# Miniprotein binders against tRNA-specific 2-thiouridylase MnmA (mnmA): the designs that were tried, part 4

Target 1, 344 residues: tRNA-specific 2-thiouridylase MnmA (mnmA), of Desulfotalea psychrophila (q6aiz6)
Amino acid sequence: MIKNITGIAMSGGVDSTATAILQKQKGPVLGFFMKLNQPDYETQRDRVSQIAQKLDIKLEIIDLTEEFQEYVLKYFSASYFKGLTPNPCIICNKEIKFGLFQQAILRQGVERIATGHYAQIHKTAAGYQLHKGVDPHKDQSYFLSRLSQEQLAHSIFPLGGMHKGAIYDLVEAHGFHDFRGTESQDVCFLEQDNVVDFLEQTAEFSASSGNIVMNDGKILGKHKGLHRYTVGQRRGLGISYPVPLYVINLDVKNNNVIVGENEQLFHKTMAISDIHWISQPEREDLLHASVHIRSTHKGAQASVILKENNRASVIFDEPQRAITPGQFATIYKDTQVLGSGVIL

## First folded at step 11 (miniprotein)

Design m63W (from s9 with R63W)
Fold by ESMFold2-Fast, scan of step 11:
Structure m63W (fold): chain B 344 residues (1-344), chain A 87 residues (1-87)
Amino acid sequence: as target 1 above (344 residues)
Amino acid sequence: DRETIQRLLDELEELIRELDELAREADELGSPELANEVRYLADLLRWLVDYMRRLANQGDYDWVNRFLQFIRYLLRLIKELKDRIRE
């Protein structure tokens, strides 16, 4: 029996290569590569083309450069202008990778798209559930927390049940020996070292020096712009003090970086807004759940009080360090992603 | 019964007033982060009490079972927060 054609999101990395190998074993496939005008586009394009050729997969390039600028880069700049710390990867997944890129692939008669994400999709009578990948060191479910039911219905994550070591073993067994130690050679347009330069080229960001202050108003130094600082940051402050100091808040109104001791970064309470539900709770008033406040956060047990207008209050069982406005809080029930909201 | 539930909700409203006083004390001690945390918790309790009263007025008393453990947790948090603010 002839199976329907599966699309493969190919990036030239080890994960998408493993995904292509696995899906081609199950039936006919078509490869697709996104052009976002990334800094190393030519190198990435050449590598993905070589991989597709070796695997005998037809590759198409989909140019989403203008859409990436409109939906991801504008969001990124606007967030920093408001004194918020954005997560461009979550927005890129929602709007580009599983949005416009998926839509373009589906228009070519493809029914499902496989990607190299370490997460799991479970189909139930109540709809699609998003679950953590099995490898706890590679789980990417946090970054996928804004996906819709429709986006999940058209997606396959072949790597969700596998450990990263097995992925390297798989690609090496198929003649790809150069991936170990590379992790990813692709340079992100918003790589940390380029963030400040990118922001300072926008009309929104004039070089505005201000004060680095303690909560009591004591001035400890000058800063070169709020966008250069993140809650929890210790290094690069250029101040001397008898104890280590950390950024605890950004005061946009007064153009101040507020610093304090590590203990001032711990809070039990958090508000979230703009909640997107993948799997809405049956009783929408109180949840006991694990909440992840950033991609590197291992999750913390909390009471989540669900309110009107897609808002919630979160109270952690234990104080959490460096809760950062603008980041996403993702709500988990065991391995299942229920949804996510923006930290206020 | 209804009288017991109304007494519990009234006690929570008194706790809200205590939290408002704690926030003021935290500000006076030069701890605006603690004061803001207390204010947030007070606002949450105001919303929660209003929400539970609306459910009770609709004859939905299942909230007692859903919120009982959470209310106990909030009472413990309030005690811990008082201890932290008052040394």
Scores: ipSAE 0.431, ipTM 0.800, lowest interface PAE 2.8, mean pLDDT 86

Design m66K (from s9 with R66K)
Fold by ESMFold2-Fast, scan of step 11:
Structure m66K (fold): chain B 344 residues (1-344), chain A 87 residues (1-87)
Amino acid sequence: as target 1 above (344 residues)
Amino acid sequence: DRETIQRLLDELEELIRELDELAREADELGSPELANEVRYLADLLRWLVDYMRRLANQGDYDRVNKFLQFIRYLLRLIKELKDRIRE
């Protein structure tokens, strides 16, 4: 005696609440809350429980604390120690939110899972396509760029065709007046205020100090670990120089932070590896596409030369600032996400 | 034209050797970022020449022509880098 049931990923935020409201209007739903042992877990749990009760939705808590540590936090720390800048939200979506969390929900007998993501899923004869959300200020398609066809097949994004203002209007019409001014909950549960402190508290060994240098070898100061620096960083260098200086490279071999002027951060060339395809261009070895090199990047037109072993060479039409190894480059054809790779 | 394509690919192989020397020159002048860009372009051009030879041997001249248009763009980029290094 099972009806077609939709699972709702509920976080206690405005987006997941709106998602629950919309999906409950379409049929029977079950709510699910993900426990990662986040610092505000008890407060978040109480909030999501109250929302579920008000909406008359049965709520189940799925504990993925150990899996989050193994797949996300370990990746995060390891990347920094290699002199790379990670994106834990992309990995969390692939391994946890649409991986183990989705799998646990499906085992409860639900058909599909709805989440509060601002992105669109289109089913075609060739498979599922991931597209940008219509609200350009809220689009989250970049963070979903590594999802599999199977993960997309089981997902619903009800908010992908809506603007954030309409979401606030919707929840308020259903008696939720407290969300304005509380900002939407992020999928990233790391303490944003002190990434360095988190890394040093959880790291197995202390990072070695080294030099902050110019390309000509001139030493301008000392650093307390490469993990404290990101390509493009201007502040916190503690060095004195007549013009503004930026981190242009991290030299792991010599344990140096290499600094230079802003102009040295602009490059037309980029290599990517470990490409994951959502919609693989099987017949095209040369694409002209928009490439996003970080979540805040607006996208830049580029020639993408597809090579063997899921690798590509990228030539931008215009130089791009602060291309950062370890970040993900996401390849778009108009609004469609084709895939993403790791920047080398 | 098969013969014209073969001649162009041979000319590109000669340019690749010039780029390897240009990258070394950039390193000696204290511009490792420019040297790395030149090496990237040399490696890409080497891969493209090999790939285009395979396409031509398969009779896929439509794809070869697509890459030749792209090669013209790369040649302009190479000229810009050469000018920056030798200023």
Scores: ipSAE 0.475, ipTM 0.818, lowest interface PAE 2.5, mean pLDDT 85

Design m66L (from s9 with R66L)
Fold by ESMFold2-Fast, scan of step 11:
Structure m66L (fold): chain B 344 residues (1-344), chain A 87 residues (1-87)
Amino acid sequence: as target 1 above (344 residues)
Amino acid sequence: DRETIQRLLDELEELIRELDELAREADELGSPELANEVRYLADLLRWLVDYMRRLANQGDYDRVNLFLQFIRYLLRLIKELKDRIRE
């Protein structure tokens, strides 16, 4: 057992490097790198190894390739098969990064793990709270909305109180001058350019051509598979019409991409299921809260009606654009993440 | 009192029936997205009526009043959807 030692999740990026620098100043550390069979694994491994050597940090590699396929890639493919748009980063954080990876690190006698995430953990009498990072352009609390109390208890986010500019200044002061303009170029199977190729290579995935239609049933063109389209998409439709058209829905039953005008993307109502609570409201059945419907969403005020079986109905004060089934809705009280659910 | 709340809940059940008709109208006019939103509101209103009846039976009139204030907001949203469907 190594006493009073902090584990550092190292990825070879500027944020994990800054985290390692800050935590090493506070005491002894051990570095850990996660192998997921990512396309750039060898390049990433070499980079992490060089950084660890320069910082005089012992590095261990933890191979979670099989687990990533089982918990993340299977979820990803199954979601697209159902006509849903998944968020694999939220699932990866819950199951892999703060799940099996954290568990493997803790088994080595490490008490806490520091990561380069821009979010804050507050310990209260009622438990651990997850809060937004102070840099609004870098806040990652949305992606951490499914973490458990136990996962938060073992985590440290040193960058949560810092702005990104200060992070670059910190790493440069320690001899790392190559991160500006080369901010994380890490690739994975789930990068935008690889999504369609990955899905079409999956043995369990069935893709078939169908029609691009308007609500009135008018056929405007052909599509090459529902998985190629996302609610809100304007480009790449290959159709001609007097006004701009957007994907407003995916009809799995009839194998149609439904298109319409921008106004048809705005809705005030949303249902969510499978709610996971980080900080469940006590005896509250109606919440007035800010709801984020995707990572890029700034949040919108809503009434959240809490129902049985971890379900809720959401009514926004103002219509929200491109509510997408399969994405996560994260419920915030000011800067605090209360929990998240899957959009239906 | 209890009788007043019972009458209000019965009126909301009639509104749910009107929403079912509105959803069919939206489908017939080629607006399935609007029809789905109306059905969502009908389902929510059914759940709210049932929940409020349970709260009233438990004597939690303060919570019933809170949900009645929220119902006022939903009624405005229903009117907006009705206007959009019938334009």
Scores: ipSAE 0.360, ipTM 0.770, lowest interface PAE 3.5, mean pLDDT 85

Design m66M (from s9 with R66M)
Fold by ESMFold2-Fast, scan of step 11:
Structure m66M (fold): chain B 344 residues (1-344), chain A 87 residues (1-87)
Amino acid sequence: as target 1 above (344 residues)
Amino acid sequence: DRETIQRLLDELEELIRELDELAREADELGSPELANEVRYLADLLRWLVDYMRRLANQGDYDRVNMFLQFIRYLLRLIKELKDRIRE
């Protein structure tokens, strides 16, 4: 028995709705909604159900609440405990959305899964390549930089070649008029104004008060826990100084927040570890590539020296602001994602 | 030229030793971030010298020359750091 049914990851937002419309035009589809016990779960569930009914798509709910806590929330808390700034969206994509969620869908006889991501998949003789979406304001390839060849082989990104305006036009043509001027209505625990409260509620996480200091050891104030601070932060420091001061480093060993002037946030050098390759270069010693140090970073040209044990040294052509340990550095060759590593 | 490459690699090993002193100077002047950047560059140069010696022993002089051009860039960065630390 040959199955040619496409699964659709439906979230109740405009992008997943557009994806459902486009894929249903190409053949038989099944809709799937992921339960993570998000704060707005019931509202999101009702919305997804209404959309699926309007499009005549059978919808199944897959509960991954415990797995989300195990793979994403524990990673998030552990990173802050180590004085690192995590990217939970990259881990959620790798372990949950394209991991356990995709695996659950495939077990139901679905061959491939379409999602509303703004990125492109190109099949070549050497394997699958991940590329930037064509809409530069919506490209999500950075967040997908840890996906495996197998995860890409089972994925479809119908929106990768489209601009956001065309997506609104498409859903409106099918009777969905209330998406324009709103977001997907998909609320994540980690993107709310309760990140600090969440971390402090974790039974295994303990934070203590310490000092806010300058590099010369001068004490300017007290902090209520390193997890409340991020490299580059200017506001919320509660200190008095004649010039603006920014968090330049977190010193876990001495329990200090280190502050300095804006100029001290610029660096040309960066080390990365735990490199995951989507498309490993034929030459593994020196790459000239664009490196993105966070999702909002436009990318910067750099020399990447590849070392043993999936590590690399990165030397930027121009100094980059607020290189943050724990974030992901994604290596691009033009529009292609080669891989990503964790910033040290 | 094997002899020229060997001399350049030996000169880089001397520079690596000088970077340890530069890092100490940065720490003493209250600039641990600059000291850490100098130590990072010293470690990178140490790795590059070892790697280039392996490439030269394999007869891969094209890749050795590529890394020598990159090292010229690192030497400029080191000079910038020396100027910042000593000013």
Scores: ipSAE 0.403, ipTM 0.783, lowest interface PAE 3.1, mean pLDDT 85

Design m66Q (from s9 with R66Q)
Fold by ESMFold2-Fast, scan of step 11:
Structure m66Q (fold): chain B 344 residues (1-344), chain A 87 residues (1-87)
Amino acid sequence: as target 1 above (344 residues)
Amino acid sequence: DRETIQRLLDELEELIRELDELAREADELGSPELANEVRYLADLLRWLVDYMRRLANQGDYDRVNQFLQFIRYLLRLIKELKDRIRE
């Protein structure tokens, strides 16, 4: 009998614990935990160590603190400096979790790495396809849209075909009774309470106060830095107006937060750049596809016009709310992720 | 046919010039959001016309026809923007 060793990305959460249980049933496993010097590192380390011990899985810690700072935190602060809203989870998956972390695990003699992601990998003659997880409330395929063929070839997503309720049932059947209501126990530098402090403490970031204005130039108030605002934001503006107002744009040149009524957030047109393809359509300059403009977006039908230099124009069938520069637009054909680009 | 395609491409170039003027009009009326949408569509049409000419020169009329159907969709969107700016 031939047996391959599977690496398990363990975080101490319910999903990685379920992944470890399922993969250990199929063959020999090694557990791996990322050290990023996250604020809750010691607590998370102790939790994942206890879980690994209970499951009789050897656990190794891989320190990627400096790499996380270089590839994720630098990207994050640089994006806000440009008045963009980043998605650090997508970059972390590409550069860290399925990049340097996966590479370190493979060097230990494992052939594939299992993670607790709710997504599916299908192997075809044309290569690996990334597909949505079957649980529509847990699908994480959007966050995996920048993975390469090589990264997918070495990955396993055991939870992709399961619903979240079945995951709780599975871990409870193995003696883990404290996960309900705590779905994510991971803490990172980029939680809401940390992000403003992190940005304001960096040498790369120089925020200045400016005006909150309407498109006609009417000044409604002062802001304490563009990085504190996101397109679509209604609360925390500190302004008074007879109707609800929302952030519709960030004007870096004039240092203005531009606000308007909800109707001004709806657009049919969007440009994207830096397109990465998981499964590039052959001989198609015009795609009819579902486009997801953020992780919580359900997807909208659109025409995608592919241009040179990894750019495209997206024209939605129906206007979409709160298209946000710096976020990723992920292109789907049914359940399949074709690729993604950065919203301009 | 080739003559019909060439005529449509020439008509789209005239429309692009009208959109550049419409964007200036929208700015003057205090609607920079609409002006930017018009400029974006003008730039997209400019790129599409150039691309469709390249496809036609290569003899790929099937792909030109696919883009012409898409152009008809864009023309409806442009009409909506014109109505919002001028009415």
Scores: ipSAE 0.337, ipTM 0.745, lowest interface PAE 3.5, mean pLDDT 85

Design m67M (from s9 with F67M)
Fold by ESMFold2-Fast, scan of step 11:
Structure m67M (fold): chain B 344 residues (1-344), chain A 87 residues (1-87)
Amino acid sequence: as target 1 above (344 residues)
Amino acid sequence: DRETIQRLLDELEELIRELDELAREADELGSPELANEVRYLADLLRWLVDYMRRLANQGDYDRVNRMLQFIRYLLRLIKELKDRIRE
């Protein structure tokens, strides 16, 4: 008889539904839904409850609202306060989804948790490796780059070897016909439309007006807070100039948005700190690797010089556009995620 | 060869001085982003010189030789930046 129970992280979306279907075919499962006080919580809860009932899966709701505020939203606000651009999804995966949520599920006697992530876990003699999902348009390995060996040991990614089209086919074969075109229905509190309002509503965050300037000190306009701007941004500057101008830097000390031409956004050099290793290189000073500087970046070949205190220097083979402080640089060896650091 | 390594390290220290001057020139030409890139390379070379001295003192010549190959690559980048700023 089947002895091992698998937990399923269910969100009401197509990917977690497909994950539940696949894992239930392999043995007994328990469904778990995470409450974070998301704006569409009631709608998402109702949807996931209906899916669990249809699949005959017992569903438990785990409330992590306070923990999400403590570990993700405070990090988010603090980063913008420092003039940095955060990645809350990477922190949410590390602290919440594969941290406190996984720990709560494991306490119920579950041995492993399956999630709808498009990534692969390979068990080797040296430990667990995180690899890209096979569907290049869906790969989520970048967002999982800070997971620990322990977190990977308790995780299953059934969708990592599949293409998105096959996932729709699978759920439709099981009577779920309404998922096509619904991938954007799950609302994250930190979506772009809510970011500025959220930051300006915090008790500890105070926006201050300053200048939009060129490198030569010429003032082109006023801004209503550095948090409204990101390196590489062209739109929403409210300035007039004979050539297109882009945000090239945020100057916290002088409270200036620094703008320049597109060519000024390209750099070969980058420093990273706070490196977390999933698969630490074997006593290497220098790595030749592909480095992803944001989730949408295709990856660029670079020399990575490993330094003390989990720091490194990155020298790209070709100049990279819009290297953004506060974002994560993820280090890949082919399809394998070695680790990630915070861009300085 | 210890003498060859010492001569190279001395040459790199002179290059670091040249990079500090190059960064000032880039600032004066109104290119602070380029000046910052040059300063970053100067800082990296300072760290590399110190690191290679530690490796050589430990007798780890295999790592010294690997770092020397990378330094040759950095020297090409520095030459490109120098030509771009001064020409």
Scores: ipSAE 0.453, ipTM 0.804, lowest interface PAE 2.7, mean pLDDT 86

Design m67W (from s9 with F67W)
Fold by ESMFold2-Fast, scan of step 11:
Structure m67W (fold): chain B 344 residues (1-344), chain A 87 residues (1-87)
Amino acid sequence: as target 1 above (344 residues)
Amino acid sequence: DRETIQRLLDELEELIRELDELAREADELGSPELANEVRYLADLLRWLVDYMRRLANQGDYDRVNRWLQFIRYLLRLIKELKDRIRE
């Protein structure tokens, strides 16, 4: 009996290494590594090459540097220019990791690609469903909320049913003892997550000074550019006030950072645009669902009112802190991801 | 049943007028973020009234009935919001 070859997305990290180990036990595999505009490329490349050699897996490097710049970095910079807070990982997953990278692997004669993501894929008569990983502290389904049916059809998530501790045990049993205590960068193209330095190295993105103001218009200080601030931020404001103040909103039109007390960060209402459906509810115009407003959000029960042009209104049962324009709101039915939209 | 729907829609339209005034009060009290939330709710209710009228005119009473529970929830939320702003 001949088994089809499975592609492994290898990054040199513990999760992709565990994925490679598990899939190789099930049949023939080929390893693939993305070259992006990452500052640690050479170190990562050497690490993944050593892992592939130790596991006896053939490795191919796929260069997507220009495509990453076009689809991810331009989106990232444009979002900050508009006073929005982007999620480049969600866009990278849709356009690069499960888009162009997956397509390149499939052209090699590979039928499906395994990745180290902590999420589950369920095949049903109505299509593929994306579900949360079973480890509640490692679930990555939020970052995969923009994937298409075709992208899910070609994907395998071997770690979706496993806990992170078991992953470390697995790789150590195969002779990999140096993964414990290593942290993944939140954003792969930023050193120390320095958004400001990245944006200000671009000629089209210059610092524009403005005012830090209270809602009543009282000026408390000056800022060096809206891109330096995020809704919910308390530190780095450089202002003095008798009570703690937080960034409540960014006013692009007047070039103001609006600050207030913590209580002013809580809202029950939210608007969503550009909704992408993985599993669109049939004939539903009103959903009762859990909505995640950022990757670290545990989810909140809400009424989701579906409107024309892939838009929705969200009414939370309880007020939610620091709803941030430009971030993604992901709609869950229990463990299932239905889709996601951009917060307005 | 059409009478019940029309009565509810009339109540929602009156509530929209109250929300428009409430948004103005919130602005005057120095809470433009709260005023914007109230205006968003008013716009949502305007969309909802039009949508309910369209569904009723199409005879889709199953959908209208499913929305009635949500409308009652919105009425409670708006009452709480009004009380918070005016206290």
Scores: ipSAE 0.477, ipTM 0.813, lowest interface PAE 2.3, mean pLDDT 86

Design m67Y (from s9 with F67Y)
Fold by ESMFold2-Fast, scan of step 11:
Structure m67Y (fold): chain B 344 residues (1-344), chain A 87 residues (1-87)
Amino acid sequence: as target 1 above (344 residues)
Amino acid sequence: DRETIQRLLDELEELIRELDELAREADELGSPELANEVRYLADLLRWLVDYMRRLANQGDYDRVNRYLQFIRYLLRLIKELKDRIRE
């Protein structure tokens, strides 16, 4: 038998460090760190290098700065320009982390890559299934809902069956005592950015003042750009009214922020497009499933009516607050992720 | 029965016309979000009726029957929307 090597996606956080510890116990490993155009790059690079050295893991840096800009930052800016609210983490996972980054690692002779994600992969006769992590406060399966069968086949999630407390205990047992009280998410430039500042720094994106209006067209105030507002937002409107008002919709054509009362944010109906299936239901056009409409949403029971051209209608059992165009709706069968689509 | 299903689908097509009128009423009353929800349900019901007709023509009455319970649910939603708009 010749050397069998596992790749470790290392970010400098507690989760990727725990992943590296666990995988190194099972055999030889190589560490890999993504270089993006993040301002904190040097600090992150030094931290990852120190962790890799302490664990006696060879570290390679893969520069994906240009690819991140093309696949994630352009998508992000274009979505806001259309009056949509993007999820850059889902796109980053699909195109960069499990796409080009995974492909670069596999080209070095690595067969599988371990990451610090709190999710589970189950191999079945029908293919790979993506499942929720067991820690309900850390489950990241929503962000992985666009992964392909091939991407899952090359992935390992060692933390999927563990609780966050056990992860801290593990890294501390190996001499890493400074992780408590720090965030352990995968490092992403965009997650740390002030969204408004980033969008307004681009040459192709400029703030334009318009009106904050009620549904009947009544003008209540002025806004400083649609990109500063999200469906469901109550704070930062700068308007006065006898009852609390919330962003109901963004009207790109008329350059208006549409506001209304909280009750107007609740809907039972939703359309989704561009559905990607991890595990497509066989011969089933009507699903009864839990649908998650954003990363912080705990899921709601719904009827999902599958249509042609990767589209569906979703009818919730109970009205859902602040359904947001551009976000992803992820379809779950118990703990299993079936797939996801873009909210229209 | 084939004839019974065809009659039910025809009755649903008549209901769709009423929903188009209800959506216009909601817009005129200053509730475009309710109007949009009514239009969405009307479009969904149109698609479901067409789909169920195709399934029936193919002899796939098992799927048609599964959608009949869902149609019953949609009719309840439509009733709720009519009440909200007319209040």
Scores: ipSAE 0.320, ipTM 0.742, lowest interface PAE 3.9, mean pLDDT 85

Design m69R (from s9 with Q69R)
Fold by ESMFold2-Fast, scan of step 11:
Structure m69R (fold): chain B 344 residues (1-344), chain A 87 residues (1-87)
Amino acid sequence: as target 1 above (344 residues)
Amino acid sequence: DRETIQRLLDELEELIRELDELAREADELGSPELANEVRYLADLLRWLVDYMRRLANQGDYDRVNRFLRFIRYLLRLIKELKDRIRE
């Protein structure tokens, strides 16, 4: 007779440390740390090793550097080449953190993996549901919207029912006093202040100069590559005009950044493709649901018309600002994530 | 009821043709974002008409009626777009 072992995804940050503390109280645990080619790998490794030693948790390092490049970095660069704005965190969660990393942990004889995510998993007769974390300022359910039923079945989110303040209190009660004032200690090179530098340093990326134009065709300036611009951007345009101008579209065919007034960023219509369902509605081809069009979006009520080939049309009740192709639209029913698709 | 649904679907097909022309007008007036929104609604209506015809042929009038309520919402949105483009 052996006891079931819980794996803990440890990163050296406050959230994964709190997760480790909570799970160790419930039974035997093993710690796991991902190597992804992050710039601060040595510093992060040393920190997570010290935390694991202090908590008396065995730590294993799983090297996924090549897989991260294949599944996340190539996706990221390819999206910008197409004039799309990617979400690498959603892809990383699906393919790496809850994909290959989870699979590697399960092969060690672990039955479930606990992570420091602020989200909730509810087991029902119809399967596993993903729900928002209770702390509205820390909810991470949007980034987990592409997870499968199997990935959720092997996951535990101990922090989903907690507020961030309670997490700091918990780790301090266990002798970790240095986390306050450090918002996140997890570093990914795609989370750098200058994404543009990464794209321009890749051997496979090339971009050409073009025009910044108004809808009427008036040329206001030159750009150094579409990848430097995002729908909704006001700053860094280097153009002069009597009223504030914003990027309203990227025209890949003509290599133009299209700018206009703030009012031109509002739309009621949106198309999505490549829909992944966590909890697919039964017998529903027309949903009225809350749709989140980016991680910082508060969500908006919309009619979602489900079509063939995992596509849908979305009609918002109120116009939404800066709908951005390449980002994910996540469909919510109250606190529950139903699924997500790629904005066209 | 079936004949009423068929007449409504035929009227929506005529509206789709009007939307295609409205999109061209929006492009000519220098509003490609509005033109794209109109084209999107036209494409959605084409899909909806086809889908509703299939549902009606299967006798699923409950689902057809749900879409008819949604169509009334879309017609209001289309009127708002027509007003923005032509005024």
Scores: ipSAE 0.469, ipTM 0.816, lowest interface PAE 2.5, mean pLDDT 86

